# Designs tried in a protein design chat: VH-VL binders against Crossover junction endodeoxyribonuclease Hjc (hjc). Part 31

Target 1, 126 residues: Crossover junction endodeoxyribonuclease Hjc (hjc), of Archaeoglobus fulgidus (o28314)
Amino acid sequence: KGTRFERDLLVELWKAGFAAIRVAGSGVSPFPCPDIVAGNGRTYLAIEVKMRKELPLYLSADEVEQLVTFARGFGAEAYVALKLPRKKWRFFPVQMLERTEKNFKIDESVYPLGLEIAEVAGKFFQ
Key: E = the ipSAE of ESMFold2; O = the ipSAE of OpenDDE; V2 = 0.75 times the mean of E and O plus 0.25 times the DockQ between their complexes.

## First folded at step 20 (VH-VL; framework fv_felzartamab)

Design ctl (from u3 with heavy chain E50G E99S Y104S D105S, light chain E29S Y30S; at its last look DockQ between E and O 0.49; V2 from the best seeds 0.00; counts 0 for: pae E 4.8 > 2)
Fold by OpenDDE, look of step 20:
Structure ctl (fold): chain C 126 residues (1-126), chain A 123 residues (1-123), chain B 107 residues (1-107)
Amino acid sequence: as target 1 above (126 residues)
Amino acid sequence: QVQLVESGGGLVQPGGSLRLSCAASGFTFSSYWMNWVRQAPGKGLEWVSGISSDSSYIYYADSVKGRFTISRDNSKNTLYLQMNSLRAEDTAVYYCARSPGFDSSTEGYFDYWGQGTLVTVSS
Amino acid sequence: DIELTQPPSVSVAPGQTARISCSGDKLGSSYAYWYQQKPGQAPVLVIYRDNERPSGIPERFSGSNSGNTATLTISGTQAEDEADYYCQSYDESLHAVFGGGTKLTVL
């Protein structure tokens, strides 16, 4: 399930120098709640975790808004982490998401723009 | 211990058919993806085909698509490769290899291999 | 589709560090896996997910992946490490793809 992939992402984040935890209340809390929160003492991430067999990935405006709300309040950057088959995790700042009529998406044109963990980690130093 | 034992290899004429089997033991066969990988004499490794634990996902290399059929019988812990319309370039040692997976996905690697069975296609 | 390129051969003296590269388009966005094969034997997994080592594989084996190039590193190379090494990944069709293999000779 999603939990297995979240745990996988945690390992990758820790390997990249982030302290990261899963949020137990994710998906059930009435308050904005990301799936994973991570930080390396300089960069802090609020991450919504998504797994798909293929593109595009659709995200509701509501879940993106909640992620942004949490990130703003927490002092973190809002990211969508996407796992495709046989691909490494790729991170998408919410600002990078393509707007649809009512929601957001990551399609074949946006996916290549996604960041790898190392890029996310090094962004602060640029 | 995990064991994979291939069988069914042999000499066959071009255009002929052959069916390979891979007998698995020492693990829950029905929980793993299985693959066929071949190696021509003195050449490198070439992935041939893969099949998910429940056979819901099947993949073929372009070089064998339409000619080879991968299948499995979880009740017998056996993997199969039906090879039709064999060509000289199909000559190789054929390995069965296990891939750990989670649900409908795999970890992507082959953690256990059989010792292989030789298929020779020659007139 | 992805094509993985390895050097055909690498030579190293005992105790020295051997490095085998594997380059391919978009390999940086995919995991790399490495296999060791000795003559007359089946391949053995030595690295998975770029840099993870299976149980039973010596610590001198390590892996990295950067800039569409994966590298297998064998520190303190021993005579028993002489073998063919293959990198592996996946193409866009989710087909497993192997490199051409590298023959490692321990001088």
Scores: ipSAE 0.633, ipTM 0.880, lowest interface PAE 0.9, mean pLDDT 93
Fold by ESMFold2, look of step 20:
Structure ctl (fold): chain C 126 residues (1-126), chain A 123 residues (1-123), chain B 107 residues (1-107)
Amino acid sequence: as target 1 above (126 residues)
Amino acid sequence: QVQLVESGGGLVQPGGSLRLSCAASGFTFSSYWMNWVRQAPGKGLEWVSGISSDSSYIYYADSVKGRFTISRDNSKNTLYLQMNSLRAEDTAVYYCARSPGFDSSTEGYFDYWGQGTLVTVSS
Amino acid sequence: DIELTQPPSVSVAPGQTARISCSGDKLGSSYAYWYQQKPGQAPVLVIYRDNERPSGIPERFSGSNSGNTATLTISGTQAEDEADYYCQSYDESLHAVFGGGTKLTVL
């Protein structure tokens, strides 16, 4: 299920100028693992990939901590990539996530703030 | 060849009810999202309602929520719109429109449309 | 809810390039779709996913979408391109939203 959307995001990342790989078995590793790692020589990403039919997206504190831990050690920026039906992928730096009492979420107040892939890549268009 | 044929339109009094049908052929109906889009005479297009391939997701425009019910019968390749408590502003040609399923990034557009069926709500 | 704004009309001479705009808040973060409608007919999809053409749509039709604006471009506009054109996208609640439509006149 989720692997289909990870593969689709890989295609979009490669189109945007990243080299990107999917981390096989990330959900079963005893070590922190993102779903995708990507880099373009200037920007390096550790990405948790989420697909939902509707908002809000909830993320556990453990998920976010594991992503940040990996990103720090890898030398990457920690992002959540979210796909909603009929929308492009949007990217959320972990500091953009809204906190709940114990966890994190992306709801209708946060979702519009998400970055498009070109903004993450740092491309400038004249 | 993909075909969508609407039926069930007609003249109805305010407060009345109608049931529209859309007969689908030439494609695997159960693999597609289906929609109703309407167009009042001389006006633009307005999306009315959409339903996922297995009916697990159903959406309504705010203007019709609570009055209209979308449904589908995949065994009959037919989409329905039950319209209750009709108002003059519901007068329009109603189109049946097909969308690719949610499960791909190609979804989100209406790739085939029927010919439409006219609903007139008038005293 | 997102509002999609189109000019009511656009006029071009035959052979010239027509550009029809569709404006909405952060529209470039969603896909834009374009439909052509001739009098008495159902709409026909001419551009999907910002800039893709369905089979059977002439190469003179192209599209773009960035920032707040999507644009349908018709290069070498022909008399048969005279029609109403609608842009479409989705709001945050997954409701389809159409622009108000643009009448393209080829004179």
Scores: ipSAE 0.123, ipTM 0.695, lowest interface PAE 4.8, mean pLDDT 88
ESMFold2 (binder alone), look of step 20: mean pLDDT 91; pTM 0.938

Design w1 (from u3 with heavy chain D103E; at its last read DockQ between E and O 0.72; V2 from the best seeds 0.77)
Fold by ESMFold2, fold request of step 21:
Structure w1 (fold): chain C 126 residues (1-126), chain A 123 residues (1-123), chain B 107 residues (1-107)
Amino acid sequence: as target 1 above (126 residues)
Amino acid sequence: QVQLVESGGGLVQPGGSLRLSCAASGFTFSSYWMNWVRQAPGKGLEWVSEISSDSSYIYYADSVKGRFTISRDNSKNTLYLQMNSLRAEDTAVYYCAREPGFEYDTEGYFDYWGQGTLVTVSS
Amino acid sequence: DIELTQPPSVSVAPGQTARISCSGDKLGEYYAYWYQQKPGQAPVLVIYRDNERPSGIPERFSGSNSGNTATLTISGTQAEDEADYYCQSYDESLHAVFGGGTKLTVL
């Protein structure tokens, strides 16, 4: 079911000028593995894809650590992409996540700070 | 060829009730979210209610909540709006409209509309 | 509940560009959708997801959505474009919200 939302995000990434692929079997890999990898010649992304009915979104420290580990090895920036109902996709660099006692979250204080896809695509255009 | 045909409109006294129907054909009705949208004479469009494909998500405009009930029968390809405690301000053309959706979310647009049925609430 | 504000009317000469605005708090977090309605007819979707056209809608129709404002643009406006235009989006309760409508007159 999450696959349909990942496919929708893939289409939006391509429209925004990224080459992007969905990582097949990402949830069952023994190695760090994001949901999507993307690049546009300037910016390279490792994306964890999340869909929620409402805020907050919680992410485990292990999940964030694995995403960062992959991103560093791949030469990409680590992002969380979040879809709320009827809203556009929002993109959060892992540095933007709010720390809880042991884990991370995106709540109503963080959500408005997220980037639109055009902002991510244009972030490094000169 | 998608078709939506509303029926059940008419003249009713304040405090009365009416039940609107929308007969759907030319598509898999059970795969779509459905909406009622109304338009008072000479006025703009006002969203009334929305129901998901399996009826698990239902929303109402504040102006009708508690008085109107949206429902659907997927075996009959029909959408319904039960309107109770009708008021003069409910006078409008009522449209049914189709919305592509999946689970708890939708594409957000109404791609096909019926011709509308007129409801007049007058003493 | 978010109110979507449109100008009540816009007049344009044939062949000129018409622009119809739609303003609402946090509208840029959602998509904007646009409908054309001619007298006695049901609305017809002309723009979805801010800037996409359904099949059968002329290329002269385009759209944008930035910040609190979405805009429907009709380039090379023709007499048959004379109609009422409604923007639509969502509020935080997931209710669909329509703007008040704009009467486009081609003079």
Scores: ipSAE 0.731, ipTM 0.894, lowest interface PAE 0.8, mean pLDDT 91
Fold by OpenDDE, last read:
Structure w1 (fold): chain C 126 residues (1-126), chain A 123 residues (1-123), chain B 107 residues (1-107)
Amino acid sequence: as target 1 above (126 residues)
Amino acid sequence: QVQLVESGGGLVQPGGSLRLSCAASGFTFSSYWMNWVRQAPGKGLEWVSEISSDSSYIYYADSVKGRFTISRDNSKNTLYLQMNSLRAEDTAVYYCAREPGFEYDTEGYFDYWGQGTLVTVSS
Amino acid sequence: DIELTQPPSVSVAPGQTARISCSGDKLGEYYAYWYQQKPGQAPVLVIYRDNERPSGIPERFSGSNSGNTATLTISGTQAEDEADYYCQSYDESLHAVFGGGTKLTVL
């Protein structure tokens, strides 16, 4: 179900100057594996892709740990990319995620802190 | 070729009712979200209502909520707008516009528009 | 409700560059779309997702965004580009929202 959304994100990443690929079987891999890996020769991203109709988004500690593990090994920055209806993709470094009792979340207070793709690419300056 | 043709417009008294239709052709109607957008004479565009491909999602502008009802018949490739309790400020050209769907989301843009049908609410 | 603000009118000489701004609170969270409307005609999509052109739209049309402002740019403006231009986006209720429109006059 998320395939079309991931493909949309790929297009956005390529538009932003990243080479990006979807990782096949990311959900069934025995190894830490993000949904998308991207790089522009300077910045490298390991991206967990999430789509929700509304906030909050909850993430398990395990999936975040897996993402971080891969990112560390690969030499990439770990991000959660979130797509809400009618909104642009927003990127959240894992460090930005709010901790719950045992997991992580992106709620209404965290969402505005997320980054747009140009910021992730280092091309956006206000 | 994609074609949208609105009909049902006309003169109606305040408090009256009118039902608009939009006949679609040249594409798979059931795969697209549909919208009504209106434009008062000499004024700008105002979004009125939206309906998803399978009618699972429906949205209304606050200005028409409770008075207008959007619906569709995919077997007839037709979009409808039932307008009740019409007011003078509802006077406008009413356009139907196609919006590509994206699962429960959309692409956000209206890529094809009809030529509109005029609704005049006046005593 | 979100409100998109456009200048009521913009004038440009033929061959010059026209820029039409569209500003709104939290617009940066959403894509901006642009429509051209000529008298007696239905609107035509000219830019979607901030900076993408539909097939058939001249390359002189481009879009950009910065913060909560989207801009439609028409380089090498031609007489035929004289029209009303509307920006469009969404609010947090998932309702489509249009700007007030800008009348572009080619002098």
Scores: ipSAE 0.883, ipTM 0.945, lowest interface PAE 0.5, mean pLDDT 95
ESMFold2, look of step 20: ipSAE 0.728; ipTM 0.890
ESMFold2 (binder alone), look of step 20: mean pLDDT 92; pTM 0.944
OpenDDE, look of step 20: ipSAE 0.816; ipTM 0.928
ESMFold2, fold request of step 21: ipSAE 0.641, 0.709; ipTM 0.868, 0.888
ESMFold2 (binder alone), fold request of step 21: mean pLDDT 92, 92, 92; pTM 0.940, 0.942, 0.940
OpenDDE, fold request of step 21: ipSAE 0.872, 0.874, 0.881; ipTM 0.942, 0.942, 0.944
ESMFold2, last read: ipSAE 0.334, 0.693, 0.652; ipTM 0.796, 0.879, 0.868
ESMFold2 (binder alone), last read: mean pLDDT 92, 92, 92; pTM 0.939, 0.941, 0.942
OpenDDE, last read: ipSAE 0.871, 0.873; ipTM 0.942, 0.942

Design w2 (from u5 with heavy chain D103E; at its last fold request DockQ between E and O 0.79; V2 from the best seeds 0.78)
Fold by OpenDDE, fold request of step 21:
Structure w2 (fold): chain C 126 residues (1-126), chain A 123 residues (1-123), chain B 107 residues (1-107)
Amino acid sequence: as target 1 above (126 residues)
Amino acid sequence: QVQLVESGGGLVQPGGSLRLSCAASGFTFSSYWMNWVRQAPGKGLEWVSEISSDSSYIYYADSVKGRFTISRDNSKNTLYLQMNSLRAEDTAVYYCAREPGFEYDTEGYFDYWGQGTLVTVSS
Amino acid sequence: DIELTQPPSVSVAPGQTARISCSGDKLGEYYAYWYQQKPGQAPVLVIYRDSERPSGIPERFSGSNSGNTATLTISGTQAEDEADYYCQSYDESLHAVFGGGTKLTVL
């Protein structure tokens, strides 16, 4: 299920010049734990992987907080990677997420602001 | 080897109906999404319809919505296209094309195509 | 709605490099796929996911994308490469969309 999508994302990350690994047990870890960690020697990513049939994507404040906590400790940028049907992976810095009353979301207005993997890879030089 | 063989094409009058079939072999039919793509004489490719592995997802081009019905029988490894209220502009070679599935997503490409079957709508 | 635009024709001498473009709004959000079709034959997938080559497709075929434009490149074009080439992608309704096709002539 989600594992297949994560593997797909790994392939894309490696193709983009990142060393990337899936984090086992991300859902059961007693510590903040992203789904994927990646780095290219310059940019380091802590990625929460999401796949949806359609927008909007809702994220709990807790999972975002956990992601940010890990990213901060690790020295990585916190990203949400979103896969929509038949679209390329799109990356959203957590700062880009739209706040709801208690949580976060990526809707039709936020999605176009997302980054392509190449943009994420080149962020260090921007 | 993967094979897709379309059949059912022919000459039909405007307003008539026709049912196309696509017989699949050489692969696990029930694991793939299937598509119909047509090509009018001397024209380009036009996607017509798509159906997921278990028929839970079905899509139609606007040009055929309400008139065409895509279906499949996985026990028979066969894809169907029921075409009603046919119009002259429906005249085309109709191809059956395989698309690898990815849960509710797909790989997006059509990796195998049939030889096509010609549908001619003319009075 | 997404529409894919290809040049109607491209001519190249044998051994030269042919480039066929496919442009569409928001194409950058989607993968591009390419098909080769010879007269009287069904289309054949030659490139998927912008730049991936299926098994059996010659290495002279390659794909790339930049912005909202995908490009099929045939290096060292051979006479047998003469065909119609179609790009394909998807729209936001999850419908497959084909370009208008490009007739590649090998002079």
Scores: ipSAE 0.866, ipTM 0.941, lowest interface PAE 0.5, mean pLDDT 95
Fold by ESMFold2, look of step 20:
Structure w2 (fold): chain C 126 residues (1-126), chain A 123 residues (1-123), chain B 107 residues (1-107)
Amino acid sequence: as target 1 above (126 residues)
Amino acid sequence: QVQLVESGGGLVQPGGSLRLSCAASGFTFSSYWMNWVRQAPGKGLEWVSEISSDSSYIYYADSVKGRFTISRDNSKNTLYLQMNSLRAEDTAVYYCAREPGFEYDTEGYFDYWGQGTLVTVSS
Amino acid sequence: DIELTQPPSVSVAPGQTARISCSGDKLGEYYAYWYQQKPGQAPVLVIYRDSERPSGIPERFSGSNSGNTATLTISGTQAEDEADYYCQSYDESLHAVFGGGTKLTVL
């Protein structure tokens, strides 16, 4: 289930120097809640976690807006983390998502542009 | 204790058929993906085929596709490989290997291996 | 189809560090796994997910995977480490792929 892969992502975030927490029960909250919140004392991430058998991944405009709303209020960057079969997690800042008519997607043109976890961890040390 | 025991190997003529079995014990067989991996004498490891826990996902190496059929019987804790149209290059020790998996994905590694069964294809 | 290339052999003196490379196109997008095989035996997993050790594998075994190359490193190599070592990963068709193997000799 998705919980197992979310725990795997938590391990990867901790290895990369973040403290990270999975948000339990986020679907019953009356407020926007990401799947994972992570931080390393300087950089804060609000992460929506997605697992797919194959591309493309679609995201509704509403879920992207909710993620951005939480991230802005928390002082975090909004990211989508995507797991494809047998591949490592890749990370997509919300700004990297491709628009559709009314929603967003990650397809074959966007996927190679995604960040590896080391890039996310090191991006703000410059 | 986890145990995987292959059987059904032997000598067969080119163009012949064999059916390999792998008897599993010491774990919940129906919760794991299963693999066949072979090794020709003096050569390296070659992945052959993979089957998901409920048989929903099945993959074959290009070298065996159309000739080999992987299957499993979860009620008997047994993995099978039906090998048809055998060729000399199919001569190898065939290993049964367990792989932790989840739905359509896996952990990607083979954590337990049997000791293998030898298949020899020659005139 | 991704091909994983390993050196055919590596020799080290006891106590020295052995490094075994495994190269493949886009290998860093996947995890690398390493297996040890001693003569007459089935392979044994020694590294998974690039750098993790299964229970019972000595801490002298470590791994990395970056770009197109994964590396198995054995620090303080011992005579018992003499074996064949295979890397394994996946191709774009989700087929498992093994490297050709590396014979580690401990002189």
Scores: ipSAE 0.682, ipTM 0.876, lowest interface PAE 1.0, mean pLDDT 91
ESMFold2 (binder alone), look of step 20: mean pLDDT 92; pTM 0.947
OpenDDE, look of step 20: ipSAE 0.824; ipTM 0.931
ESMFold2, fold request of step 21: ipSAE 0.237, 0.674, 0.298; ipTM 0.739, 0.870, 0.780
ESMFold2 (binder alone), fold request of step 21: mean pLDDT 92, 92, 92; pTM 0.941, 0.939, 0.942
OpenDDE, fold request of step 21: ipSAE 0.863, 0.864; ipTM 0.940, 0.941

Design w3 (from u5 with light chain E52D; at its last look DockQ between E and O 0.52; V2 from the best seeds 0.00; counts 0 for: pae E 3.5 > 2)
Fold by ESMFold2, look of step 20:
Structure w3 (fold): chain C 126 residues (1-126), chain A 123 residues (1-123), chain B 107 residues (1-107)
Amino acid sequence: as target 1 above (126 residues)
Amino acid sequence: QVQLVESGGGLVQPGGSLRLSCAASGFTFSSYWMNWVRQAPGKGLEWVSEISSDSSYIYYADSVKGRFTISRDNSKNTLYLQMNSLRAEDTAVYYCAREPGFDYDTEGYFDYWGQGTLVTVSS
Amino acid sequence: DIELTQPPSVSVAPGQTARISCSGDKLGEYYAYWYQQKPGQAPVLVIYRDSDRPSGIPERFSGSNSGNTATLTISGTQAEDEADYYCQSYDESLHAVFGGGTKLTVL
């Protein structure tokens, strides 16, 4: 699947000062698993990786709840990383997601609020 | 191993037509987006057109829109550029360029280039 | 819309560091890419995603991209690095756009 984007994001996280790993078989795991886990020895991220051609990105309540459940149990912060065509990765804490009636989304009003990778790295170093 | 070979260039009068081909080998052609990029003699690079791996997405530079048509035949590993209503400003070396990655890789950069074919539009 | 501006030429002594700039409005929000072209040859990708090197590109080539400016840096410049260099990114329609090119002279 989108493993190339996950590997590319992994490289970007290492460049930004995180130790990070891709969770092998995350799409077929019987347990809630993020796509990537990252940390700097003091704080940890659990990241769900999304690639889309255009906005909006919709996320089911179940996948957001599974990400939060993993992050809480692991001691990490839950993030969605979104790649749009020809744009750099943007990072959204799950609290930033806009609620729909039953689910969540990132649309044109939310997307500009997303963090750049340097902000995520600096946020954890500040 | 990756090989891109353009052909079909030549001398043509203004208002004429020409069809360029790019034969690809050494990679899975049907998995890559493909591009045409041109360079007028002594000038810089100019992106011309882009086609997705399954031809679902096709884009053109404004300077050629309506006159040029990009297409591909994945069974023959060949990229095409049909150029109609040619103008003197279309005189250039035309490069075939591979855009790296699979379906989810839409970065729009060019990791392998052919050696180009010269198109001259002159009266 | 987005125009990428490069200096027309840069001269550097052998062994010194060459820096080639590429400027565009909010360029740091996009990835920048760099190509080397020698006379009579096709362009060759030397930097992608701001700072990554393809296999076979010497470590003396590096890149950065922040704010409005991407920079290609060649440390320990050698005579063989003499070439035209083009930066590339995207316009607002997400079409590929190239800078005008920079002729690097090693003297």
Scores: ipSAE 0.258, ipTM 0.731, lowest interface PAE 3.5, mean pLDDT 88
Fold by OpenDDE, look of step 20:
Structure w3 (fold): chain C 126 residues (1-126), chain A 123 residues (1-123), chain B 107 residues (1-107)
Amino acid sequence: as target 1 above (126 residues)
Amino acid sequence: QVQLVESGGGLVQPGGSLRLSCAASGFTFSSYWMNWVRQAPGKGLEWVSEISSDSSYIYYADSVKGRFTISRDNSKNTLYLQMNSLRAEDTAVYYCAREPGFDYDTEGYFDYWGQGTLVTVSS
Amino acid sequence: DIELTQPPSVSVAPGQTARISCSGDKLGEYYAYWYQQKPGQAPVLVIYRDSDRPSGIPERFSGSNSGNTATLTISGTQAEDEADYYCQSYDESLHAVFGGGTKLTVL
């Protein structure tokens, strides 16, 4: 299930001008690693891929920390990519995530602030 | 080859009822979401209703809600549309259309359509 | 609810490029899909997910999006491309919505 959505996001990233690759075994790696790494020669992304039927999306502090650690080391921007039913992928810089007592979340108030892929690519300005 | 064949259309008076059928073949019917889309004579396309693979998700356009009922029989590879309290504005060619789906999500497009069945509501 | 607006008609000479726009509020949050319909026939999917082309559809058909506007482009338009074209997307209730349709005439 997750693999299907990751492959879907890869197609969208390539369409948007990114070179992108899935990280094999991201869930079992001994080192911090995202689900997808992408770059277009200017912007580089470390992406955690999430899919939900509905909001809110909860993320553990640990998985966010690992994403940030990798992004910092790699020289990439850390993003959560969220897929909701029949909507386009939306991208959330980790800084945009709402902090809960122990974790992070994307709810109905945060979701509208998410970025389109073109915005992430720097090709679209509102 | 994928094939969708609508039937059940005809002439009916206002307030009457019809039941449309869509016979599917050439694919695993139970793996796809199905939709009804109609087109009034000389007009554009209007989405009417959709039903998920297992019938757990059913939605209607506001224009038909409370009057139309979508259903499916996966053992017969058939989609149905029960139309009650028909109105003149329901006059249209009714298409059944296949929508690829996965779990609670869909691809969002209709990749195969039947040739349609004409429903005429007139006194 | 979202309303998809298309030009009612577009005319193009053979071999020229035809462009059909589809605009809607918040269309940028949802994918756009395009269908071709010839007289007396059922619609045929020609573009999905803004710019993806189904197998069997000629390469001269392409799709793009910018903000809340989707565009269907037909390069090297041929006489056989004369048809009605409908864009489709979804509203906030995740119900399918169609544009009003565009009649493409090949002069």
Scores: ipSAE 0.840, ipTM 0.936, lowest interface PAE 0.6, mean pLDDT 95
ESMFold2 (binder alone), look of step 20: mean pLDDT 92; pTM 0.942

